VHH binders against DExH-box ATP-dependent RNA helicase DExH16, mitochondrial (SUV3). Designs and how they scored, part 4

Target 1, 187 residues: DExH-box ATP-dependent RNA helicase DExH16, mitochondrial (SUV3), of Arabidopsis thaliana (Mouse-ear cress) (q9smx1r213to399)
Amino acid sequence: LVEDILKVTGDDVEVHTYERLSPLVPLKVPVSSVSSIKTGDCLVTFSRKDIYAYKKTIERAGKHLCSVVYGSLPPETRTAQATRFNDETNDFDVLVASDAIGMGLNLNISRIIFSTLQKYDGSETRDLTVSEIKQIAGRAGRFQSKFPIGEVTCLHKEDLPLLHSSLKSPSPILERAGLFPTFDLLS

## First folded at step 1 (VHH)

Design c6 (framework vhh_rezetamig_d1)
Fold by ESMFold2-Fast, scan of step 1:
Structure c6 (fold): chain B 187 residues (1-187), chain A 125 residues (1-125)
Amino acid sequence: as target 1 above (187 residues)
Amino acid sequence: QLQLQESGPGLVKPSETLSLTCTVSGGSISSSSYYWGWIRQPPGKGLEWIGHIYYSGSTYYNPSLENRVTISVDTSKNQFSLKLSSVTAADTAVYYCARHTFEWLSDTPDAFDIRGQGTLVTVSS
């Protein structure tokens, strides 16, 4: 999709005219501990096992309840979990999720926290691509929402350089709303 | 092999409704693993996601377009469609239909994304 579009636009790439409406602020400090999780946080991880492990650990502290979103949940279930997270009348004020949050869900996320910048891709464990990082991080904050300014950071200090360098890297496409999947995997 | 094909008018007048259809061939649209969506590229600009639909009829729209967009699915015809109301010259673009899988965004990374060849829509009087 992306490669074919870039071929159609020619050898000169001018696809960066789509801009984010709300600011995205990369934080200089990591969260370091799940005990520092706060209302509006989305903790991003890449396995169902880790999603439920983080949910249990966060909830055990007694301050927050977590909704979950991951790709293999049925769409109706993902929408229900997202709606519960957005609802300010309940205690489900933290989201633990995979990169499925990029699939056009309406999410009032204040801060994205990457638990890791690596994922298992069916063959090997690899670093996330720049496009994957930007797609996920871009879900923090939303124009005219409860959180108009988004923040992004990592759980671990050692991941911050890759996060910061990825966010500074040029992107041929910067989408400000719902996201389609990264298409560089299709080649 | 699964293929997507856009169809619809190449010229639409300002203030009218743009209607496009995507025909899916070589496979069924009735799959729990996939969303079916629309993206567009205005001349000289980047890609913009419009929205997508699940075969059950559940829809998800770009918030900047959601008051003008309707996406529908017809599983009996193996088709899905886009309606974009109140068009202006800014809606002139190549429109693509595409298949998205939500499974690749989790622990199972080997995914298959496909798209149509694209159809140019010009909004002009």
Scores: ipSAE 0.000, ipTM 0.129, lowest interface PAE 15.3, mean pLDDT 76

Design c7 (framework vhh_nb_b201)
Fold by ESMFold2-Fast, scan of step 1:
Structure c7 (fold): chain B 187 residues (1-187), chain A 120 residues (1-120)
Amino acid sequence: as target 1 above (187 residues)
Amino acid sequence: QVQLQESGGGLVQAGGSLRLSCAASGSIFSIYAMGWYRQAPGKEREFVATITSGGSTYYADSVKGRFTISRDNAKNTVYLQMNSLKPEDTAVYYCAAHYDLSWTGEYDYWGQGTQVTVSS
């Protein structure tokens, strides 16, 4: 296991990063509905409104509580949300989050589910880049954790081709790991 | 698109105060985290302060207790009140807007900067 230290500006925090050692599996089937969310899932969306809407919808089913992570959350709040999500003894076993999960947080995510492959970039709505997709998807699974194999899929069937083609494209993140893809699963 | 315009920079003696303002164009100002960065000659741009869309504030250690960041969403403006200024605070100060869901953790929009010079 190789560790890199990144210095985060803003709050002057040192962040340890690790090379990816866990396989990442792109699923061939989308999640059928938000009601089919499972323990260890992270639903990725790109609007605070959508984050809280999905949180409410998932929690209404009465099976899960959701922690929330997005970029403008205070560092202490992000850490508290991550800690709550990782804690196996509570019902906060689903994460609804933005792409802020891609950097600096230790998260025991089993499956990444993209609600969309588009984001607002501050000026316009655009498709996610290959690098953005890989960065987010790469958060699924963690070596020597509860979820050593990560899965990634979409909420909508029509987004699967872009997800799959992006994950097959050359990228320093996944190519350096040499662990993608290991196999395909239907869920 | 968001455009940022800084004002309020200038020359001040050590121990003095300045108030910087940054006016943003656009009706979505309230969802952005707003921040101030500075760049001294020969140095990389460094963080000074940020205020989230929810109103939480964060400061670099070097300015904590001396600088105060605030925002007025009705006027689409962010402010930096700088007290007890030191010669080491001399820099070009940049206003930045961060869409609060950006994966980079960096600010999405930048102003042109305003010069602050603190004489000893």
Scores: ipSAE 0.000, ipTM 0.120, lowest interface PAE 14.6, mean pLDDT 76

Design c8 (framework vhh_etentamig_d1)
Fold by ESMFold2-Fast, scan of step 1:
Structure c8 (fold): chain B 187 residues (1-187), chain A 123 residues (1-123)
Amino acid sequence: as target 1 above (187 residues)
Amino acid sequence: EVQLLESGGGLVQPGGSLRLSCAASGFTFSNYAMSWVRQAPGKGPEWVSGISGSGGYTYYADSVKGRFTISRDNSKNTLYLQMNSLRAEDTAVYYCAKSPFGDLYWSDSFDYRGQGTLVTVSS
């Protein structure tokens, strides 16, 4: 790991915070099989129906139980699901979730797996924006957590080029303290 | 309740073409991704191709990419596989499979619902 020391500014007051950053590693291989799902994985999809379908299939393989997070869950339920996923003493070690994980939840995610890089936005099916991809992918890994290195990949190898090009984009990511307005890529 | 009926298999020479069909009934066809899965004698099943419920997204195994085309007609509850440039190694029973995930799927997760149709490629 290479350590990087950065500063952040909160609201209208400048606050200097320095710490080692967790790297975000885009993987070159997809997760093409349910047998490749592992502890700390978060499978990202964009419909409630698909969330529960993926949950059922992962659990049916007999190795993992899944917590779920999506935007229309009540806040108390989202917090309970996040707490259960983070608790390493139980078998709920995989998360199946929507883009709701990109905002405001404390989640010990090791690897983000995009099931798709497209979503229905209420009018049409469209590609995720670079900002949406970075916001979601940026939830993988966390400084001083059980998973200090975050990984990101797709279910389908066909989606990898768009994922990789989006992560190389110079757009800022400021969801975590101690980050410059950019991703840290391992290579 | 769920029924899948494959047709269109047969004997063809290398380099030839076949079009497989699968007639689906007993479920809301347009709500489910569909796949073609094949099994050669003495081997395990191999996922070949998949299509989303809308038909907007298609997926192919590397072994068939550029040669096979998956499509669907939701008004007729029918799935198709157009197979071009057939090779001896394409010889297998081809099965129509329904996704357990609704509109999306993993390539190794499918429900076999049909009886299959035999494709033999030989000179």
Scores: ipSAE 0.006, ipTM 0.187, lowest interface PAE 11.2, mean pLDDT 77

Design c9 (framework vhh_8cml_1)
Fold by ESMFold2-Fast, scan of step 1:
Structure c9 (fold): chain B 187 residues (1-187), chain A 126 residues (1-126)
Amino acid sequence: as target 1 above (187 residues)
Amino acid sequence: EVQLVESGGGLVQPGGSLRLSCAASGFTFSDYAMGWFRQAPGQEREFVALISWSGGSTDYSDSAKGRFTISRDNAKNTVYLQMNSLKPEDTGVYFCAATYGLEYRPSFSEDDYDYWGQGTQVTVSS
């Protein structure tokens, strides 16, 4: 994929074009049910209650165990959960997580699945921003990893249009600790 | 194992009332939102009503608003649908369904529900 990276510096916008070494594939179909969760999946949701509810539901199917990552976990605990998810020698092969996966964790995610594209922001329930969606989706797949092609989709069909339009939309990128990837939709 | 068992269906005259119940087992009921769907003869399955895991949020189809009330008893692992002012157009098989994470968004799509009951027949006829 060829990506356009936008930097915002005060009132200025700087455009950088980067060639992505690992493709991101937006899927045309949602995950049909939580029972269709597979090894390497990361299910994204935005409340601690929903994280643990999805973990329980996935684990009840008896095929997977889930590591969890969310912002209020201590940093060492988040790293330990990420390491466990990445480790191929155990049964913790699915991740259930919040937007904290966008915070510089090393994660071998094959497919990002948004359970919802809305979050409570302390005042209201609102749609995720384009930047939030792109930052989270960009964690799928890594060049020269076990998942060189990343996939992204939603759990619910009604969320696919917002996901697809967001991935196509330009997004300003803040350079503080590195660049966030931006993605083109694949046919 | 997960089971949803509906009861309370039957034959009723137009203008009558029925109370449907759905007994849940094999999962933590209080963590799941519950919905009612129906399928009329010769038609696709359609949404009727939903209630969040806590009971704090409910929603209804346009045809059900003002006539039907969904409620739940988490201590009894049961969801209910009180149906008043029944019309012949309400005839169909009524299904109970369970899903997670509906407190922050409603879901009207059957694709969003993981567990389904086998249905109970409601017939509204003179």
Scores: ipSAE 0.000, ipTM 0.126, lowest interface PAE 15.5, mean pLDDT 79

Design d1 (framework vhh_nb_b201)
Fold by ESMFold2-Fast, scan of step 1:
Structure d1 (fold): chain B 187 residues (1-187), chain A 124 residues (1-124)
Amino acid sequence: as target 1 above (187 residues)
Amino acid sequence: QVQLQESGGGLVQAGGSLRLSCAASGFTFSSYAMGWYRQAPGKEREFVATIYSGGSTYYADSVKGRFTISRDNAKNTVYLQMNSLKPEDTAVYYCAAWGYSEYKPLTDSAYDYWGQGTQVTVSS
């Protein structure tokens, strides 16, 4: 069962330009299991099937409720899911999402967890680019929010080297560079 | 000292009802989510029900419509009302507490505290 029931309408979204970038801490240890998911986590994956599978697995443990964000959701639904995740008066405290979180949504994410660093791009399964990794990871933590320091890690230990090397690599300046947060790497 | 104390377990016939209680002390109860888990002989521990600090509830499919979780913040107590009990509900029932912290680092454990359990036996 896909949860399409919304508590909010989605007409209250704002696009924020950051006045100051929060620190981003790459973790040296993986999460290893969805049983170690915590309040404020965003589990990142790249298929709709995996998004709903992870949501179901996390919620079945009875500790968390998950909002969902991915690019092919209608904009109103995507905004409503993001608003639900941010709202501290409800119990939806974990986000399961695709790379759509890198695209102008206001999200109070504490820790980004990559379930994988590969995606299917319409023709082949490939590694995420440095820019893709940085754009997604940069959504962790927000200045003057509940989570002023962001953390980023992987679900699987074998993905950590690619995550760490990507975060240390120079990234190209894109036309929308002002919407892509810069960050300090700690390792 | 933090303590979770379950009570209300016992032996009942199929179709009967029991109400479990879990009395909590040593933490700010109203800010914690409270849950019930159970473990049947020879099986893994399984989720039963959770009530979050805001009052929202979530149930395992096997108990929906039969069990109701509730809380009384004035008494620092969480309850599990179990109706239409089946032999398959026979298990040790555990109370668990999980804190929402905005100002402290989150731990790797989702549940901060566990009770010692109370036995529920449903005869056929």
Scores: ipSAE 0.006, ipTM 0.210, lowest interface PAE 14.5, mean pLDDT 77

Design d2 (framework vhh_etentamig_d1)
Fold by ESMFold2-Fast, scan of step 1:
Order: sequence, then C-alpha cells, then structure tokens
Structure d2 (fold): chain B 187 residues (1-187), chain A 122 residues (1-122)
Amino acid sequence: as target 1 above (187 residues)
Amino acid sequence: EVQLLESGGGLVQPGGSLRLSCAASGFTFSSYAMSWVRQAPGKGPEWVSGISGSGGSTYYADSVKGRFTISRDNSKNTLYLQMNSLRAEDTAVYYCAKRYDSWGTEYSFDYRGQGTLVTVSS
C-alpha cells in the first residue's frame, strides 16, 4: 500500500519500518500553512495558549472545527474531546493537542504535524527528545481504521531534519525489544 | 462513484436572491459534512459555508454571514444554499463539496461537482 503510494504519487517520501501493524511515513514536505490542514490532522503544540490560538486560526479558515487535548484537561473532558474528533458525523475533524495524545486515548489521527520541536519543561525551552518525538508521531495511523497509514511532518521546514533524524534513531531498550509500540504509546 | 450535481445559478441584480441545490449520490449522504465552495473569475477557490451530516451545525465565511443560509434534506440527498442580499462580489461558479477519505488530497477542498454559475449584475 505504502509502496503503491510512493510509486503513484512520485513523492519524496521516507518510509520507516517499525514493529507496527500500520506503517508510519515521515513526509519530506512541511505543512507550511494552516490552510493546508486536512481531515484527520493533529497539530501538536506544547502550551495551552498555543493550542487555543491554533484552534482559532484553523477554525477561522472555515473548513474544519478542532477538538483539543492537553494534559490539564479533566479525564472526562479529554475522553469527550477524543470521541468528538473520532465521530465522522460532525465537523470536528482536526485535533489540536499536546503530548497528552500519548496518554491512553483512542484517536483516529491520519497525520501528525509538529508546530514546533521545542517545549518548555518547567525550567527551560529545549528540543524534544527522540523518545518524545517517537511517542507523539506513533499516534498517527491505526490498523484497520479509516487511516491505516500514519503520516508525520512539521509545520516549519527547518524542523524536518530533527524530525527525520529522531525517527531514524533506535528506541531505548524496553520490554518490547526497543522497537516502536504497535497499538499505542503507553507502557 | 461520488456524484454531485449543482443547480439554481443564474443572473440576478444586486440585492436579489437565489437558491442553489446540490443532488448527491454514490455515498451515505447523512454521514458526511457538506460544503459550498465558490470560485470567482480570475481568483482561487473560496470556502463559503459548511453543514454537519445531521444538519445540527452550520458554519459560514465572514463574507457571507447573515446573508447566506446552508441547509440539507437527508431524505432527498440534497444540499441547499439560500443566498440573500447578493452583491457583485458574490459573482462566481458555486460548487458543492464532500469531505475526502484519508490519504487522497493535500488541499482543503474535497470532491466537487460541475458547479453552477451565479452572476450578480445590473
């Protein structure tokens, strides 16, 4: 399927083989504008302020409504937002979220878009770790879902090298033999 | 398989009204949000309005808020756009649009029909 995509589209797309039932495809091209946001996208950012700013910017374009997920939302609210995003009968077809998407939610994400690869960790602004990038990116795509192939890219072209190098790096040794998780990012 | 057929366009004077229709087939109409998109001469496509599958939620571009009303009849597989207080700037080909499934399009616009021309001129 992935090979067919590469052959048909002629895209300069890098494919990584992980121990996943659904493949994860790092894109070579950034999403340079929020006007290029599409159904099934999850825009990842790391502050509540930026989450709501991106939500408003995307919704102003008038094509999508955004559900939001971040760590300080109550668990019931996070579940309700996830359910709304997954429901195909409404207009909430884009997710704007923090790394909390790795926390036990069932999410039908097609494409992860990192708005930034830096976060404030309570002390300083720093680059995301390889593990953080892999955990977030791994939420894209789900076997036998509407989106069986996951895609990952950045909003800004200058972030692509760090994204690509991180996805090529080996995972830390875990109970799963250090390979990327098959179903979710929780362990 | 997905077919969208727009109708109802025509020539109208400024301040006039038109009602556009879109007949949909080839998919479960009530399960998909639908949109109206327009393209004016020499300009790119502009999203105009959207409606949820149930019809419970409606959305409008700022340029048409208060003047246009989107609606649907799921029993007839038909989408409507009621256009009031028309302006010369509303002159465009109007397209009915359906959301696309997953990996297929990089742009915001999904499947579109042939379009129906609306000309606002005296």
Scores: ipSAE 0.005, ipTM 0.142, lowest interface PAE 14.4, mean pLDDT 76

Design d3 (framework vhh_8cml_1)
Fold by ESMFold2-Fast, scan of step 1:
Structure d3 (fold): chain B 187 residues (1-187), chain A 123 residues (1-123)
Amino acid sequence: as target 1 above (187 residues)
Amino acid sequence: EVQLVESGGGLVQPGGSLRLSCAASGFTFSYYAMGWFRQAPGQEREFVALISSSGGSTDYSDSAKGRFTISRDNAKNTVYLQMNSLKPEDTGVYFCAAGRTYYSWEPSDFGYWGQGTQVTVSS
């Protein structure tokens, strides 16, 4: 990926530069209820139980149907769910998902909403790392349209300061180099 | 074609003022945070000032606080840097940049860059 982002292209603005095509906008307000869920939203949570609970709650409001993505779904099922969410001609226009969205799926997410900034790691509940937050948030705004808005926020207002400070904080090299924009020559 | 075009640089005496402008085209300007960066001869590019997409939030380097003001006009697709009480240490090429996030001042978090405008502060 690193070599792909730095390769010579036929367009001068892309020569010796790396650029994320979509902007990422951290929101100052939370999404506090299902009434604020909209087409293109991905609600991120870290347990299978919470994924299905949120799916049920959103669908009961009657405006959206939800696709689901999490790591233990069979690969063919994860691909089918992603394809259904991406298809703009059906009612499955919201995604409820785990951090599995960061791993190799093409997803047209408009806004990422963290339900929590903590996860169970197999031994204990811990805060997400800066790298984890940036990798998940960076999935917003990957539409095929020209310069779509990617947005990121939390479900709870109490989580916003940690989200904002994490996005502002420099992190060690991310696994997905394509998540960050320009590496320009200094002179 | 994405373009950022800086203007307003020049030679000023210490204590003087300059107003830099950056005209943007080829992208939806109002969606992006905008920043000013500078580079002195033999030095790395450093952060100067940042403004959110709406203009409601600004941030400054310690060297710029109290002397420089960043602003933007989304109707004109332009970002500005008003520079007061200029010092010889402010000499450098000033670049505007469009960022994908409101909360980073790292050059690597900016996707679009101008060519820069020279600011020289000397007697």
Scores: ipSAE 0.000, ipTM 0.155, lowest interface PAE 15.7, mean pLDDT 78

Design d4 (framework vhh_sonelokimab_d1)
Fold by ESMFold2-Fast, scan of step 1:
Structure d4 (fold): chain B 187 residues (1-187), chain A 123 residues (1-123)
Amino acid sequence: as target 1 above (187 residues)
Amino acid sequence: DVQLVESGGGLVQPGGSLRLSCAASGRTFSYYAVGWFRQAPGKEREFIGAISGSGGSTYYAVSEKGRFTISRDNSKNTLYLQMNSLRPEDTAVYYCAAEYQGSWYDHSTYDYWGQGTLVTVSS
């Protein structure tokens, strides 16, 4: 079911009404190791080299196979990767991806795990913005899917404070005619 | 992990045909998309074509469509490249490469590589 959300921001009182599709739950513990990856996880990183390195490391344990999504993949390839990840009849039950998952793909992600909260933007390495973090995290869980409740965490404990403060920030975003609730609404 | 070994290279006359094989060992072969690449002396490595893990989809470099055909036999853990109407310009070391299926359209990111097999096209 879809629900409306209400929010007040800043020192000026503004009330915004948005549709809520599914809850997003920030976890208090990091994953700490790629060996703790499980079915429905999406590990987010920001270089192709790191995507394929994490894919190899996760698959080495023999428990999971990984689909990949990043921006420079052709659209048909991104769709094929998404379809393979969503298909429950195969062992490709983990996704390793960049922020390209925010580009409107249908993905049955249970838990988003940020490997890092920094990216190279073409000129420098910088912290992810609050908006970028919320856009990526918002891909966890999907209304009327096998994972209606999304979870989000980091690989490293040191990144949790920035993740939690970003999600608590009263800045909901609209994505594909659906919004996830703000962190404050879930508390 | 998968190990790849190419075979079938050798000397062939211009206009001739040759079939290369790539034998796979290690984990289940059908889990891997596989492709063929070549590298001539003094040139960069060139993508030729790839085939999905199931064999249901193929992707070729534009320059090689029509002369080269890629196929696989998952029951034999083997990949093939059928090369027709060979030219001296096709002289190169031919490599087999593997990637877990679904990423195979991005030929720059293949994970596992064979040792290569030399194909020489001359009279």
Scores: ipSAE 0.000, ipTM 0.127, lowest interface PAE 16.5, mean pLDDT 76

Design d5 (framework vhh_7ubx_2)
Fold by ESMFold2-Fast, scan of step 1:
Structure d5 (fold): chain B 187 residues (1-187), chain A 121 residues (1-121)
Amino acid sequence: as target 1 above (187 residues)
Amino acid sequence: QVQLVESGGGLVQPGGSLRLSCAASGFTFSSYYMTWVRQAPGKGPEWIATIYSGGSTMRDDSTKGRFTISRDNAKNTLYLQMTSLKPEDTALYYCAKWESGYRPDTYFDYRGPGTQVTVSS
């Protein structure tokens, strides 16, 4: 791997590696119910309707409060939600989020739970790509955090084979191209 | 569905400046992180900078202080302001849309065809 340097404006954070430094453990069992959600969980779904529906269902049980992150939230709001989730002194110990749980956010996620492995892409409902699954799952566990080992699973048992096969696939590589680039992934 | 079109490249002398633009369509531009990447002859792609919908940025250390990424969500346009250009900045520059959570140097959701920047005397 080539070491690259990233600078983040605002908090002036410098990130100089892209390697995953923490182990990621795919679980062999599904969560099966939102009643089995625990501290440090991030439930991943792909519509705002489902995000707020899961938030309401989880909070109704009275054990957890949920922060939310999705792409159309303003960046400052996404950062505030992430900060609240990371703060151990409050009861917001679960995150319900879309694939927006990435760039510009530091998240202390213990376990990623995919509610589904399909999303609407603007034209049709399709399976997530191997790259999409790996990038989302890779947010579980952070080096030098309270959750140094990340776990990943699904809400539904039927989705586990696709999750497991995706995590075993080779990492995606950006292909070199001419003037009109096309993206291909290894798998 | 997604379309990205870069413009503003050309031939410039060392020490000069250029402003690149990327016109986006086919998606809700304001909801996505946008990125500039370049590829020099004989080299792999090099990530330059990424910008949030609201304007916060991440920049590669190798070009910091000389390049500024910005966006205009009302016009669905991404910009790269380049100053103090060096011969080593000669490359095809392209913009990319990518999902939150993807690392900028390994995977992009969609990428434009690019605009050529040549820095020579």
Scores: ipSAE 0.000, ipTM 0.125, lowest interface PAE 14.9, mean pLDDT 75

Design e1 (framework vhh_nb_b201)
Fold by ESMFold2-Fast, scan of step 1:
Structure e1 (fold): chain B 187 residues (1-187), chain A 122 residues (1-122)
Amino acid sequence: as target 1 above (187 residues)
Amino acid sequence: QVQLQESGGGLVQAGGSLRLSCAASGFTFSSYAMGWYRQAPGKEREFVATITSGGSTYYADSVKGRFTISRDNAKNTVYLQMNSLKPEDTAVYYCAAYFSGLPWTEQAYDYWGQGTQVTVSS
């Protein structure tokens, strides 16, 4: 059961369909302020310092408490933080996290908000790749969950064009010897 | 609704003892590390003691050997037994909770109580 990419413009909304029929909606409006953070949001950033700074700022608003996930946390701690975020009986209804959320955690995320589309990769600061953006954004919404429709946006308006172009981009093609499809397989 | 409610503060003479209690509700207490902080007038808030979900304890050097932190998961309560109290222990004592995941030295506490006043006379 394969469907075309569904374009629905209900006042500037696009819906993309995944294999499990969980649509992802790229928003055309940025969040712009932590005061617009809501239950089920995941704010994505790429340094431990920024994770805890955003956690503090969001919690100071007095409406939400934040679980945290990043790669250098032990696996059992990442799982425990994810479990706390998913639990609807507590006040930890927002997640502040790195790209570690793209690495197989079970997370009930409603909306992904990129604080930035750049990261330090151990050598230099660079733009996120299309694959990185898609992997992170794809964690929003889950088929047959409380949030079956995922949303994705940026904190800053200036980042929206890169987010939108990345989500529309096809997966990178490998042109290495022995990995390139033959002409006979292309139709 | 998460609540941390401290009790047991009061006025005590130097060399005396107090036991502070913090009753927790609205979260899975056994999964949280619990801590005590204090703040004296005109000073920043300082760490006193913490107990992890697994029962490991850590203390500030100024209270080590005099204070003991403990928890009762059946009662959703953390305690601070304060012995050999000194005038410099005078402060508002705050109970705090954090979900385990970082060494205590790197903790950002998730919940705070309203505090209980401890006054130690000379």
Scores: ipSAE 0.000, ipTM 0.137, lowest interface PAE 15.8, mean pLDDT 78

Design e2 (framework vhh_etentamig_d1)
Fold by ESMFold2-Fast, scan of step 1:
Structure e2 (fold): chain B 187 residues (1-187), chain A 123 residues (1-123)
Amino acid sequence: as target 1 above (187 residues)
Amino acid sequence: EVQLLESGGGLVQPGGSLRLSCAASGFTFSSYAMSWVRQAPGKGPEWVSGISGSGGSTYYADSVKGRFTISRDNSKNTLYLQMNSLRAEDTAVYYCAKGPWYLSTGSYYFDYRGQGTLVTVSS
């Protein structure tokens, strides 16, 4: 059972005292409408075309402006978009992004919303791996930040079971940058 | 079925103390990290404290460090929050939350929370 697997893994994790931890709450309800998008939301999708389509749809509702982050944006542009999203003095309070948010960006995300849990990998459309889901979902909330509690959900109700089971499952990857807590090496 | 039942809330004077309890059932309590989360009137949720399954590691928000102590009794399937030197800004509904044992990416994953217990700090 998932509980038994996590118990064995957790015994080792209990010894660690250097973590900076932020709670993550999987929601039981999906975000079904653009009208349910809120300040601090990050809508996750996996194509540039879909990123700009969702940005346009959200902005047409007239309540929010969206910053965008995806891997093929120039690094300076990605950083500028992240900075604009984090800045509370402007109207760019929603992020539409790919899995690039899991790599080296400081983002004040309140809630992660997966538009889909599938991606095209160059040969087929497949489910996201447990590690991919955890890496992305783990960007919601930041310890001692504006959003110390992160939330995660899906745009479509049918994706919720896979999201919830993935967050409870152990990662199949032994070690990967950005998937595990950053260690405090200075003290 | 996972169930979390908070108790111990109430009205307390500033500078006073209160102990919250959370009775857990429907899962192997000692295998899971647990947290306390609060929501003040008109505010969003705020994580307060967390504890590993064995009780060997504890974590606190800066706003409560030195005043609150999280603990657990795995023989009773009960989580506790000892709250000392209470302030008006501690007024909130306090929720017990179950996280999966596996802590990754520096985050607790909550798959359940209780119904909450109200703590009011005022004269």
Scores: ipSAE 0.000, ipTM 0.164, lowest interface PAE 12.9, mean pLDDT 76

